# VHH binders against p49116, part 297

Target 1, 238 residues: p49116
Amino acid sequence: EGPLLSDTHVTFKLTMPSPMPEYLNVHYICESASRLLFLSMHWARSIPAFQALGQDCNTSLVRACWNELFTLGLAQCAQVMSLSTILAAIVNHLQNSIQEDKLSGDRIKQVMEHIWKLQEFCNSMAKLDIDGYEYAYLKAIVLFSPDHPGLTSTSQIEKFQEKAQMELQDYVQKTYSEDTYRLARILVRLPALRLMSSNITEELFFTGLIGNVSIDSIIPYILKMETAEYNGQITGAS

## First folded at step 16 (VHH)

Design N75 (framework vhh_7qbe_3)
Fold by ESMFold2-Fast, scan of step 16:
Structure N75 (fold): chain B 238 residues (1-238), chain A 119 residues (1-119)
Amino acid sequence: as target 1 above (238 residues)
Amino acid sequence: QLQLVESGGGLVQAGGSLRLSCTASGNDYAMGWFRQGPGKEREFVASISRSSSYTYYADSVKGRFTISRDNAKNTLYLQMNSLKSEDTAVYYCAVDQYGRYRAPNYDYWGKGTRVTVSS
């Protein structure tokens, strides 16, 4: 029975690599993104409802939604990451690639459109001043999405998603009682997450550290890591 | 460790104005002002969200006080106009680490700055 999320699931603390270098490089960006990805997967792993679905379902859910979780994490951690600075550096690199004729115009256009969608999403979340409790429930809603192709246990997943939606509604109505339309404004932001390409996210943020393997292929390994190994990735400590 | 330092308190005549400031070690928080008058419990005054999109005021100060923040300076402000003797209190800056400008409890507090309103 109990609540889907506890206060433990609200705390979401990203520890950045050594002070930001004067000139951003792909290694710093990839290490920062990897820490956020590991933190996001560790967060999902800690939810009792998620654990109850079993390993196969857990892997399928995270493979389907990791880009949505990661993007919510980027929005939530935008300040600590200096995300606007990272995105500006990526845009400048792309503009230089156009000048040097290193990438096709169509590919550059797709990547720029992705960056603009990401900026729009993060800006919208910032303007709404989404709090830590709201972020936790939004992540739970996208995690427990029953409508991804190939999923089993879809009825159970849907029940957990509905529970997340109900608990978010209760929280918002109680906490921001004077703002009748806050919940609606928050929820209408979620469909935009599915319009962002996981392939482009992977190319922008994960090229250097993943060693040319897909996020999809490493998800089962990350989900099976011991707690100490997750902590090592999150803090950057051995 | 997050530290909050209030300043700007002092003695002011009824009907006058005063601006309080609070400097924090960061700006990724929801923030608020509270006050405690002589022989009274600590009470909520005003709060502001991380990006300043939302503010909330106690009925007793609505229309007279304005809360604002400058995130580049990590500073929170309370502009107090049309001051009354009832506004005499120690004013405290507070932070909610989860970004709730309508927090039921605040996580971090300054030590306060005293405001005295004479008749």
Scores: ipSAE 0.753, ipTM 0.895, lowest interface PAE 0.7, mean pLDDT 88

Design N76 (framework vhh_7qbe_3)
Fold by ESMFold2-Fast, scan of step 16:
Structure N76 (fold): chain B 238 residues (1-238), chain A 119 residues (1-119)
Amino acid sequence: as target 1 above (238 residues)
Amino acid sequence: QLQLVESGGGLVQAGGSLRLSCTASGNDYAMGWFRQGPGKEREFVASISRSSSYTYYADSVKGRFTISRDNAKNTLYLQMNSLKSEDTAVYYCALDQYGRYRAPNYDYWGKGTRVTVSS
C-alpha cells in the first residue's frame, strides 16, 4: 500500500497555444481550455488507483467531476493562462450582447454570477498560495468523490478519497508545521466547486468546439485514446 | 532555464542596513534567502509565498530582516537592518517551482552576493 500519488503526479505544466492573438477570440480561448481539460484527464488517467477502478467507473467519475478538476486547473494555471485577461474579454463580450439584445437578461445574470464565483474561487486560492503538492491532493479528493449519483464502486472510491485526505494532512503538517490551521483553510474552499455549473463552464470556455458536442460526450473518447496510447508504449509497439 | 541573479551585497558597519535584490526569470514561484558564513554550513534566512500572503523567518533574523517581493518586476528583496558581525555571509536567492515557501529543498539557486559586516 504505497502512496496514492507519486512526485510525477505533482508536475502539472500547461503549454499555451502560440502565438497569442492581439485580441482574444473564441478559438484561442477554446483551444487553451481544451489543452487544460486534456492535461487534467491525462493527469487522472495516470493515477494507479484510478486505473484500478476500471474503465466504466473511470468514465463515470470524470463525467461527474470534470468541471471541478477544470476549475482547480484554472486556479492553478491562472498566471500561465492570463486567466484574468480571458475573463475580462468574456465579460466585455457579454456586455456587448446585452446592448445588442442577443441574450436574455436571466441568462446573462446566470453567466455573470458564474464568472464572479470563478474569480472569487481563483482569488481565494491565490491568497492561500496553494502549492503544487496541495493542488495534486485537492484534485485527487475531487476525483475520488463517492457521492455522485449513479456510482457503483462507492466504498473503493471513498477509501481512495480518504487516502488522499490523509496524505494531504501528512504533507501539510510536515511542510507547513508552523501553520496549524492551513489544512482547514484549504479544505473549506472545496464545497464552492460543487456550486459551479458545468453547462455555464462549457458556454464560457468551449464555445469554439466544432460540431454541437458536449464535454460529457467527448470524455469517453479522451480516456480511451489515452489508454490505447499508454498500452502501445508499454508493449514497445514492436 | 530558470535564472536567479542577486545584487546589493557589500561592506557595511555593525548596526547598519543593506537591501539585497534578486531578479528571477518569472514570478510564479515561492522564493527564499539562504546564507553561508565563513566556515559554516548554508542556513535558511527567510522565505515568501508567491502572493506574499505568507513569510517565514529564521529566529536569528526575526525583527531585523524583512523579506518582500514585487511580482511585476520579478524581483525578491531582503531588507537587512541592525546588522551584526554574525550576519557576514554570502547570501543566496532560491526558488521553488512548486510554490512551497517552506520547501525542504529549493529547486533553483543564484550564485550569491557577498555581505561583510565590520566592527
Scores: ipSAE 0.789, ipTM 0.906, lowest interface PAE 0.6, mean pLDDT 88

Design N77 (framework vhh_7qbe_3)
Fold by ESMFold2-Fast, scan of step 16:
Structure N77 (fold): chain B 238 residues (1-238), chain A 119 residues (1-119)
Amino acid sequence: as target 1 above (238 residues)
Amino acid sequence: QLQLVESGGGLVQAGGSLRLSCTASGNDYAMGWFRQGPGKEREFVASISRSSSYTYYADSVKGRFTISRDNAKNTLYLQMNSLKSEDTAVYYCAAEQYGRYRAPNYDYWGKGTRVTVSS
């Protein structure tokens, strides 16, 4: 009936922890990443189509795609986060771990390959100058993926994904009318998100989670949080 | 709060050239130049995307003006060549928060710099 996304769904403002330490540490990186994850889940919650699918389906969808949403968020918020500086700090920590024999060489190779894939993805999105409206629709496309195993309401999820694709096409054709192949250049970037390991993302960005809980285990609770609770997590304030 | 400060305006003879600059307190924005001539409404001149991958120009300035940016210096430029009396205006630097270099409205504005083209 109405549009899948409204202008309110385009706003995606990450507030970083302050002050930024002189030397980056795992606590600062984890807090920064947690704020982005919380922002991403709150964004998903705000979509009426998402809410209409029901709690169980919402939880299953976010559990399946949180890494894709998080990676898109890293690309979108790369400047605000100083992502290149964070990734350099992670690389430095990994190199020090090799010297101290704390991690196997094979594991470090896997993690370094993941970092290079992440950097390539973020660089490609930056080169395309993806705008906030395009990011909102790309996030909607990955959120409403009907092909994850165990999902109910798959026909309705597919309908919402198609609606996201159609609205993105309409937006791009109207806004960037002189670039006839822009949509194709954008969409061909999405398959790379599926190749990135959620386990490695969790190790890189979410080290030091209290109680050694997985992202999978906290998703249902984040999705149930009231707006005030969510804002407290993002801003780190009172 | 994003701050935008234009510079480089002045008096130039028809057929001459002038380069305008705009210093910004941040660079994660699509940016553009607008102008307002005597007794006229504000009009679009040119825009540029965050990483300079895309530029867009008003028909009246195509082939004469070039927009560019240096993100390391947080500076936007407008190179104006083959200036005409019709180019006389106050030129404004503007930024768009979502990165849309072709947006109906811009969110942040400078105070302007005056360009006068004599014949």
Scores: ipSAE 0.621, ipTM 0.838, lowest interface PAE 1.3, mean pLDDT 88

Design N78 (framework vhh_7qbe_3)
Fold by ESMFold2-Fast, scan of step 16:
Structure N78 (fold): chain B 238 residues (1-238), chain A 119 residues (1-119)
Amino acid sequence: as target 1 above (238 residues)
Amino acid sequence: QLQLVESGGGLVQAGGSLRLSCTASGNDYAMGWFRQGPGKEREFVASISRSSSYTYYADSVKGRFTISRDNAKNTLYLQMNSLKSEDTAVYYCAADEYGRYRAPNYDYWGKGTRVTVSS
């Protein structure tokens, strides 16, 4: 068969809410994160291999890996999002919560450790100057993970993951032939994604927008969206 | 959509130095310098990754030219030292939208700035 990803799957363009407010607030952060989440799910849905696994498997895969895809998306879109500014605003809000005794010290420690891990991950990706093709294949490797509990069709998922790994290797060897160890440096970044808490990601980026509904609960609905409705979400048309 | 504008070209004597600048309307790109001498095809000169972690140079300019960037100013630079008559060319700024400092083809191009090296 042909390649797992085509050039159309490399394009990953986040449109930010405009204008950016003078002072960052929960609404702006949640709207920005929501657009990235919807863009990430639409990206996954557009892959023929993903579609071939069927709706139930698609839902299970995205539910298992959405936090990993979202984190890769944060790293990839860090500049267009002004992610460092968003994270600084979140840290400032948390420090004010300590000052006002609104949150327990243990909870704040957990959240600050998560932010630190996220910053370390994004900084490591930035220093490696990961390109758009490399990001597309890393997202595919994460998406086609056969080792999540409760998955069916694990052999087919594993085959697609191996294909993603082989195509990434071929791409890096061809494009960056002078850098023998680039692939290894990139791949060793991936295990850190599994250490990121999806519950803390929801609290930091999606509080106030989702209400009482978890990201896990909305995934089936996003995956079933018609193209026009989906495009409205990623551009913020309404 | 990305706009690139080169400046800093001019006439310089062999053995001299010159610094070229390229102002871009954005900074989330891998960028490079290319040149085209009289009666010659466009050739690669140097490239730099998005965060400046990686640079790559054509063998003909290694040790003489230095590529750098200031992302806060959306500006790319090419510092040219020990200039030779063979360096006479129109110099073009280019950008790759996928962030590949070793792109096979660049997506965006400036209109060029002329450098003439006299013997």
Scores: ipSAE 0.756, ipTM 0.896, lowest interface PAE 0.7, mean pLDDT 88

Design N79 (framework vhh_7qbe_3)
Fold by ESMFold2-Fast, scan of step 16:
Structure N79 (fold): chain B 238 residues (1-238), chain A 119 residues (1-119)
Amino acid sequence: as target 1 above (238 residues)
Amino acid sequence: QLQLVESGGGLVQAGGSLRLSCTASGNDYAMGWFRQGPGKEREFVASISRSSSYTYYADSVKGRFTISRDNAKNTLYLQMNSLKSEDTAVYYCAADDYGRYRAPNYDYWGKGTRVTVSS
């Protein structure tokens, strides 16, 4: 029928906590990451096709793909977040602590490998100069993934994913008509998102969460938040 | 709100060169140069993507003009070589909030800098 995404779904503006600390700390990183996560969930909730799938399916989809959406958001908002500075600080901290315990060193190696994969992904997206419309459609392709275990309505989800792919193709061919291979270069980046560990993402960005809760456990509550409550989380307004 | 300030305009002889600069209050934008000659509509000149991976030029300037940027300095440049009388115009710096170096419209504009090419 109508388009999967409207122009309102292209706008993706992250508001960073203020004031910025002189030195990065776990609470500032967690607050920044939480704002990006909330912005990403609110973005998904605003899509009519997503709403049409129903609450249980919405929850299952977001639980399956939040790490992919979050990582795309990190790439899209890398400059406003000063992501390279955050990751450099984390790497420096890990390198300084690796000498104290070999078993701890094995875990640190896994975390550093994840950071390197994240940096590689963000750098590849930056080099491609992915625009806001392209990011919106990539997020939609990731959101409407029919291949996660336990999903219902998989045929409808696949239909929405194919619609997202078609609309991205139409957009890229119209906007960047001289660059025949741009779409292929963009799409080939997506499989890397599936190789990223959501547990390590939680450890790096969400360690400051009250009560040490998992992102998976809070997703249903975020999706049910009233717009006013959501805006309070993003802007700090009461 | 993004602020754009152009500089480097002036009088130059045909066949000469001139470099325009545009200082921006931010750098997370695709950017471009436009111009408006006497009695003419504003026309596209050149554009560049956020990370300088892609550039695009109007056919009338291709091979003569080079667009570049220094993101550390929040500055956009237009190097103009082999200038012609037809290049006489007010040159405007523009930025696209969505990061499209092939934008159908631009969100932010400077006030312009005048370039006069004498024969």
Scores: ipSAE 0.735, ipTM 0.889, lowest interface PAE 0.8, mean pLDDT 88

Design N8 (framework vhh_7qbe_3)
Fold by ESMFold2-Fast, scan of step 16:
Structure N8 (fold): chain B 238 residues (1-238), chain A 119 residues (1-119)
Amino acid sequence: as target 1 above (238 residues)
Amino acid sequence: QLQLVESGGGLVQAGGSLRLSCTASGYDYAMGWFRQGPGKEREFVASISRSSSYTYYADSVKGRFTISRDNAKNTLYLQMNSLKSEDTAVYYCAADQYGRYRAPNYDYWGKGTRVTVSS
């Protein structure tokens, strides 16, 4: 009936750990990335359409798309995160690792290619000057993807994705009426998200996690957290 | 609270040029210029997106005014050429928190700088 997203879903404010260390380390990068991941999952679970799908479907959707959602968040929050500085620190660490150990050349190549793809994606989004409303709808399109293997309720998910696409179209056509091809330029950015490995994202940003825990394994717990616990995680006040 | 401070206003003769500046105490906003002339409503003049990839101009100023920004200095500019008596107004700097250079309403506003164009 009503709109898929309300104005409250456009607000996406990342609070960075403070103070920033003089030299970036694995723990600071992991904490920053974890805050963005928690913010992204909290954003998703606040959507009434998402809640209506039920817990099992919600878990399956987020497990399938968290890397795409996280990458969109990196692009949207690139400036507040100083993402270019974080990526430079990761590259420096990888180059130092080549000196210390005989690391697989193939693995290093894969990781460097992933960093390149991520930089290209973020640069393309910055060049398009994607606004907060456009980001919210792009995240919704990604979240309500009916084509991931193993999903149930795909018909309802598809309807929510179509609604997200229609609302984005309406928004862009009304807001940027003078730019006939803006929507097309924005939408063709989305396929690149599917080409980035979630395993490599975990290696780059979440190496500091305690134990051998995958993002996939913690998603159900994050989605079940009470609002106070959620807010504590994203602000560091927990 | 974002602070916006305009400067560069003054008296100029018709056909002359003037450059306005607006300094921001923060970053990462779409920015615009508005003006209010004597006995008139406030009107849109020009806007610019966060990375300067997109600009938009009111029909009355197209070809005469140029909007630009220096993100390293968080400063917005309006280069005004071929000034007319009708351009006499208080010029206001504005910012949109969502990065919309075509915002229907802006969140932050400066106090304005006065431009007077003599005949």
Scores: ipSAE 0.739, ipTM 0.885, lowest interface PAE 0.7, mean pLDDT 88

Design N80 (framework vhh_7qbe_3)
Fold by ESMFold2-Fast, scan of step 16:
Formats: structure tokens, C-alpha cells, sequence
Structure N80 (fold): chain B 238 residues (1-238), chain A 119 residues (1-119)
């Protein structure tokens, strides 16, 4: 069998809403995050191995790992998003909320800890200068995680994860042959993704979503979306 | 498409120094320097990762050349010290779309700047 990912799956290009406002607002942050989320799900759906698992398994996998995929996407697209500027604006807003007693101190502490974990993760990935091939394989490793509760087809999911791990190893050893410990440095970053709260990610980046819908509730609809609708979401076409 | 423009080439005496610059239209790339001497194939000189965490050098230039970048200015540099006659070449700036400082091939290329080392 051919490789798990082709060069088309390595390409991951986020189109940002234009223009970036001088003062960041909830709508700009939510639109930017939504485009990244749609791009991430479109990426997953394009993988033949993912398609082969079937609709029910696909939905269960993405529901379990969307926060990990989204966080990897934030790290990969940090430059084009000006992520540091977005996070600084969120921190400033939280500090103002403390002064005005709009949020409980316990909740603010949880959110600040999440932001610090996210900043640490993105900074570590930036310092490692993870390339596009490495990001694609890391996303595949987290996508094909057989250890989430409630999954079926766990044997097949595990085989796809092992294939992703083997292809990443082969890639890194051939491309960065002089850097003996690069693969180990990359892989030890992945467990931190499981410590990130999906609820807090949703509150930070998706507060502008319509009504009381959750990311979990919209995932099945995004995965069933026609290609033209995906393109409309990630490019902002009306 | 990414645009790359080299500058800083010229004539220099053996043992001398030159600093080459490459101005890019973007900075989210791994970048490198290549050179092509008279009657020779293009060869790798040095490369640098996106955030400058990693550099890689051809054995022929280790200890003499230093690659660096200023992402705020979208500029790549090659500081060349202890120049030798065999360093005479057209020097090209290159960038990799996938962010690989050890790319097997580069996607974007400048038109080059000429360096001549005399005596």
C-alpha cells in the first residue's frame, strides 16, 4: 500500500479574514478560529485511510480529537494568524474582567492556566521549527488515536496510527539525518495536547458561534458538508 | 509567489570578508544559500530554519561562513570570512515552502549575486 499521506495532505494553508482590525474583537477571533477548524476537518476528511473507517467512526474520532487537531493547527498557523497578538488581547480582556469582577477568580485562573499551556506548546513547536511534513504526521497520529473511550474499529485505527508513526520516523531520519534526537523531541510534545481543556478552547476561540451550539454538536454536519461549502467557510466566500 | 532578491556580491581579496543579503517578500520559510562556480554544478552552502533554531553548513564553509536572518526585516544574511579563490561563484538565495532547512529541493530561488575572490 501507498503512503498514509500524500503531498496534497501536507499542504495546509489558512486564509485569514481581511483586513485584520486594529483592535481585535470576538467576531474576528471566532471567524479566524472557525476557518482553522473547517480547514482541519477538511484536511482529515481528505485522507483515504480516514474515509475507509466510515462515517460513524469518523465522527467519533473527530469529536474525541478536535481540540488536539485545532491546537496543532494554531501552532502551525501561528505566524499567519498573529496568534501571539490574539492571545495577548485575550489576556488583557481577562485582566480587565478581574478588576471589574465580571468573572469568578477561580474561572479566570483556569483560563489563564490554559492560555499559558497553549503559549508554552506553541513556543516549543516554534523553537523546534516543525516543518509541514512533521505537522501533517503529528496531526495524523492524534487523529488516529485508538485509545479514546467509546471507539469501535480500534484495531484498524491503531494500524493507521502506527503507519503515521513509521512514516514520520522515516521522514525525520532521512531529512534531518544529523539530528539524532529530533524525533524524540517532537514526540514528547504530544502528551501536552491531552491536558488542554476542549471546553476552555471553545470559550476562548468560539464564543461568537450562534446560540448554544457546541463544537461536538456541529462536527457531524461539518464532516458531511459538500466540498464547495467547505471552501466557502475556509475562504470566507458568501 | 515568494520573491527573493540577493545583494552584497563583489570583488574581494583572498582572506577577506563579504556579507550577502537576501530580501524576501515573506518570512514563514526555511531558507538557504547555494552557489555555482564557473563550469560547476550548483552546490549547497548553508541553511537556516524558520525561527533560526537550526543551521546547517556544507563542510567546505564550516567555521568560515555564518548564516543568519532577521524576520522583522524579511532578510537572510550570509557572512563570509576567510574567503578563498574556490569560493568564487554566483550565490543564490532559496526558500522551502514546507519549512525544511534540510530540503532535498527548494521551491523558490533568487537570480543570484556574483562573488569573485582574487589572488
Amino acid sequence: as target 1 above (238 residues)
Amino acid sequence: QLQLVESGGGLVQAGGSLRLSCTASGNDYAMGWFRQGPGKEREFVASISRSSSYTYYADSVKGRFTISRDNAKNTLYLQMNSLKSEDTAVYYCAADAYGRYRAPNYDYWGKGTRVTVSS
Scores: ipSAE 0.755, ipTM 0.897, lowest interface PAE 0.8, mean pLDDT 89

Design N81 (framework vhh_7qbe_3)
Fold by ESMFold2-Fast, scan of step 16:
Structure N81 (fold): chain B 238 residues (1-238), chain A 119 residues (1-119)
Amino acid sequence: as target 1 above (238 residues)
Amino acid sequence: QLQLVESGGGLVQAGGSLRLSCTASGNDYAMGWFRQGPGKEREFVASISRSSSYTYYADSVKGRFTISRDNAKNTLYLQMNSLKSEDTAVYYCAADSYGRYRAPNYDYWGKGTRVTVSS
């Protein structure tokens, strides 16, 4: 039935808001993160296998895995985002909040632990020099996760995940034939994605969202956007 | 769009050494060196991954050539030792936007730098 992903699904190009402010602020970070989130959801929507599962399943699936997709996107787009600079600005803001007693010590500890896990994950992916094809398949493996609570059509989702795993294996074995253990090194990085809190990701990257709405609540609306609206969010074009 | 500029080519005696450089306008790329000798097709020489964790070499240059990069300077290097007459070629710098140091097709290419090895 053909491959799960085509070359169009491997291309993942994030356009950052321009110009970059002299000092990073919540609005710039939120806009950058929102563009990555929209790009990630548009990427998922473009996959024929994903479309075949139907609207309700698509919504449930993305609600369950958006944080994992977003984190993989942060790792993949770390350079274009200047992610290290964004994380340093967030850490600086948190340290100032400690000095001003604006946040509890327990909450600050949780957020700092999340940032350290995120930095470690992105550093591991960078050290492995994960390519665009590998990222596309890792995102597909994460997207087609049959083991989230409340999912229907789990057998079909599992079939698509297995297809993603098989195609990744075929790709790595053919492309990096000299490196027998590359696939294993890549796959053992995936479980770490589930240890990262979606609530803390929202707090770090999406604090600029109006109305105190969660990412979970806006996912159905983003998935129903027309292509032109997605492109507008990705590039910031009106 | 990525721009690549090679330098360091020249005339060198067989058994000698030469270091080629390639200056890039960015560093989020897997990169490689290719060459085309007189009357021959372009051939792969060596490649390096984005963070330098992985390198790959053509059998004809293993043990003689070393590929390296300095991402802070956006520069790729090819250290060529024990040069042979058959190493005479125009050497091209190439980059892959997908980050594949084993790419079947590279997206970006420089104009080349000429290396002549005399016996």
Scores: ipSAE 0.746, ipTM 0.894, lowest interface PAE 0.9, mean pLDDT 89

Design N82 (framework vhh_7qbe_3)
Fold by ESMFold2-Fast, scan of step 16:
Structure N82 (fold): chain B 238 residues (1-238), chain A 119 residues (1-119)
Amino acid sequence: as target 1 above (238 residues)
Amino acid sequence: QLQLVESGGGLVQAGGSLRLSCTASGNDYAMGWFRQGPGKEREFVASISRSSSYTYYADSVKGRFTISRDNAKNTLYLQMNSLKSEDTAVYYCAADTYGRYRAPNYDYWGKGTRVTVSS
């Protein structure tokens, strides 16, 4: 069979809401994060191997890994998003909440630890100068994870993950032939994604958009959207 | 659309030094220098990754040329030392939007700056 990913699946272009406000607010952060989430799900849906698994499996798979895909997307789009500025604004808001006794110290500590882990991950990816092809394959490896609880097509998912791993290996060895250990350095970053709490990600980036509705609840609807609807969500209207 | 503008070319004597600059309208790219000498095909000279963690050089320039960048100024540099007559060429700045410092082709190119090395 042909390759798991085509050149079309490497292109990952996030369009930010414009204009960026002078002071960051919950609405701007939520809209920016939602655009990245929609782009990530549209990317997954565009993969023929993913489509072949069927709608029920697709939904279960994305529900299990959306936070890992989203975090990889944050790392890949960190500069376009001005992610460091967004995280600084969130930290400032949390520090002000401590002063006003609005949040428990334990909850704030958990959120701050999550932000630190996210910054560490993004800095590690930036230091490795991960390219667009490598990001596409890393996203495919986490998307086709057969080890999430409740999955029913695990053998086929595992075959697609192995195919993603093989194609990443071929790409890195061919493209960066002089860097013998590059693949190993890239792959050892992936376990850190499992340390990211999806609940804390929702609290940080999606509070203003979703209200009482979880990301898990909206995933089936996002996956069913037409390409024009995805484009509308990604670009938005000024 | 990314704009690339080279500068710093000129006439220099063999054994001398020259520094080329390339000003870009952004910095989220892997970048490289290429050159085309009289009657020759365009050839790769040097490249640098987005965060400067990795550099790569053509065998003909290793130890003599140094590629660097200042992302705060959106500027790429090529420091050329121990120049030879064979280094005479038009030097082009290039960028890869996928961030591949070992790209097989580059998406964006400058118009070039001429370097002439005299005996």
Scores: ipSAE 0.740, ipTM 0.890, lowest interface PAE 0.9, mean pLDDT 88

Design N83 (framework vhh_7qbe_3)
Fold by ESMFold2-Fast, scan of step 16:
Structure N83 (fold): chain B 238 residues (1-238), chain A 119 residues (1-119)
Amino acid sequence: as target 1 above (238 residues)
Amino acid sequence: QLQLVESGGGLVQAGGSLRLSCTASGNDYAMGWFRQGPGKEREFVASISRSSSYTYYADSVKGRFTISRDNAKNTLYLQMNSLKSEDTAVYYCAADHYGRYRAPNYDYWGKGTRVTVSS
């Protein structure tokens, strides 16, 4: 069979809500994050290998890894999102919450530690200058994780993950032939993604979701969206 | 759409120096310099990654040319030292939208700036 990913799967273009408001608010942050999440899920559903696993397995995989995909997306789209500005606004809001006694000190500490881990991850990816092809394969490695509880077809998922790893290795060795240890530097960054709490990610980026819907609950609906409706979510068009 | 504008070309004597600049309408790109000499095909000169962590040079210019960038100013530079008559060419600024400083093909190109090195 052909390659796991085609050139069309390398394209990952986030369109931000226009324009960025003078004062960041939960609605702008939530809209921006939702667009990235929708883009990430549509990216996953466009992969033929992913489609071949069937809807039930697809839903289970995305539910298990959406936070890892979202975090890789934040790193990849950090500049177009002005992620540093969004995180600074979140930190400012949290510091004001401490001063106003609206949240417990222990909870604020957990959230601040999560933000520091996220910033460190994004900074490390930026310093490595991860390219679009590398990001696509890292997302595929994360997506085709056979080790999540409750999965069916784990043997096939593992084969797709190994295929993603081999294609990433081939790509890096051919493209950056002068840099013998580049692949190792990239891969050692991945375990950090599993240390970041999906619950805290929801609190930071998705508090503006209408109806207080959890990401876990919305995933099946996003994966089943028609292309036109999906494009409306990404671009903000009618 | 990314726009690239080169400047800094001119006439210089062999052994001299020139600094080329390329002003871009954005900075979230891996970038490079290419050149095309009289009667020759366009060739790679140097490239730089988005954060400047990695640079790559053609063997013919290694040790003589230095590529750098200022992302705050959306500007790419090529410092050319110890110039030779063989360096005479139109120099083009290029950018890769996937962020590959070792791209096989670049997506965006400037119109070029002419460098003439007299013996």
Scores: ipSAE 0.742, ipTM 0.892, lowest interface PAE 1.0, mean pLDDT 89

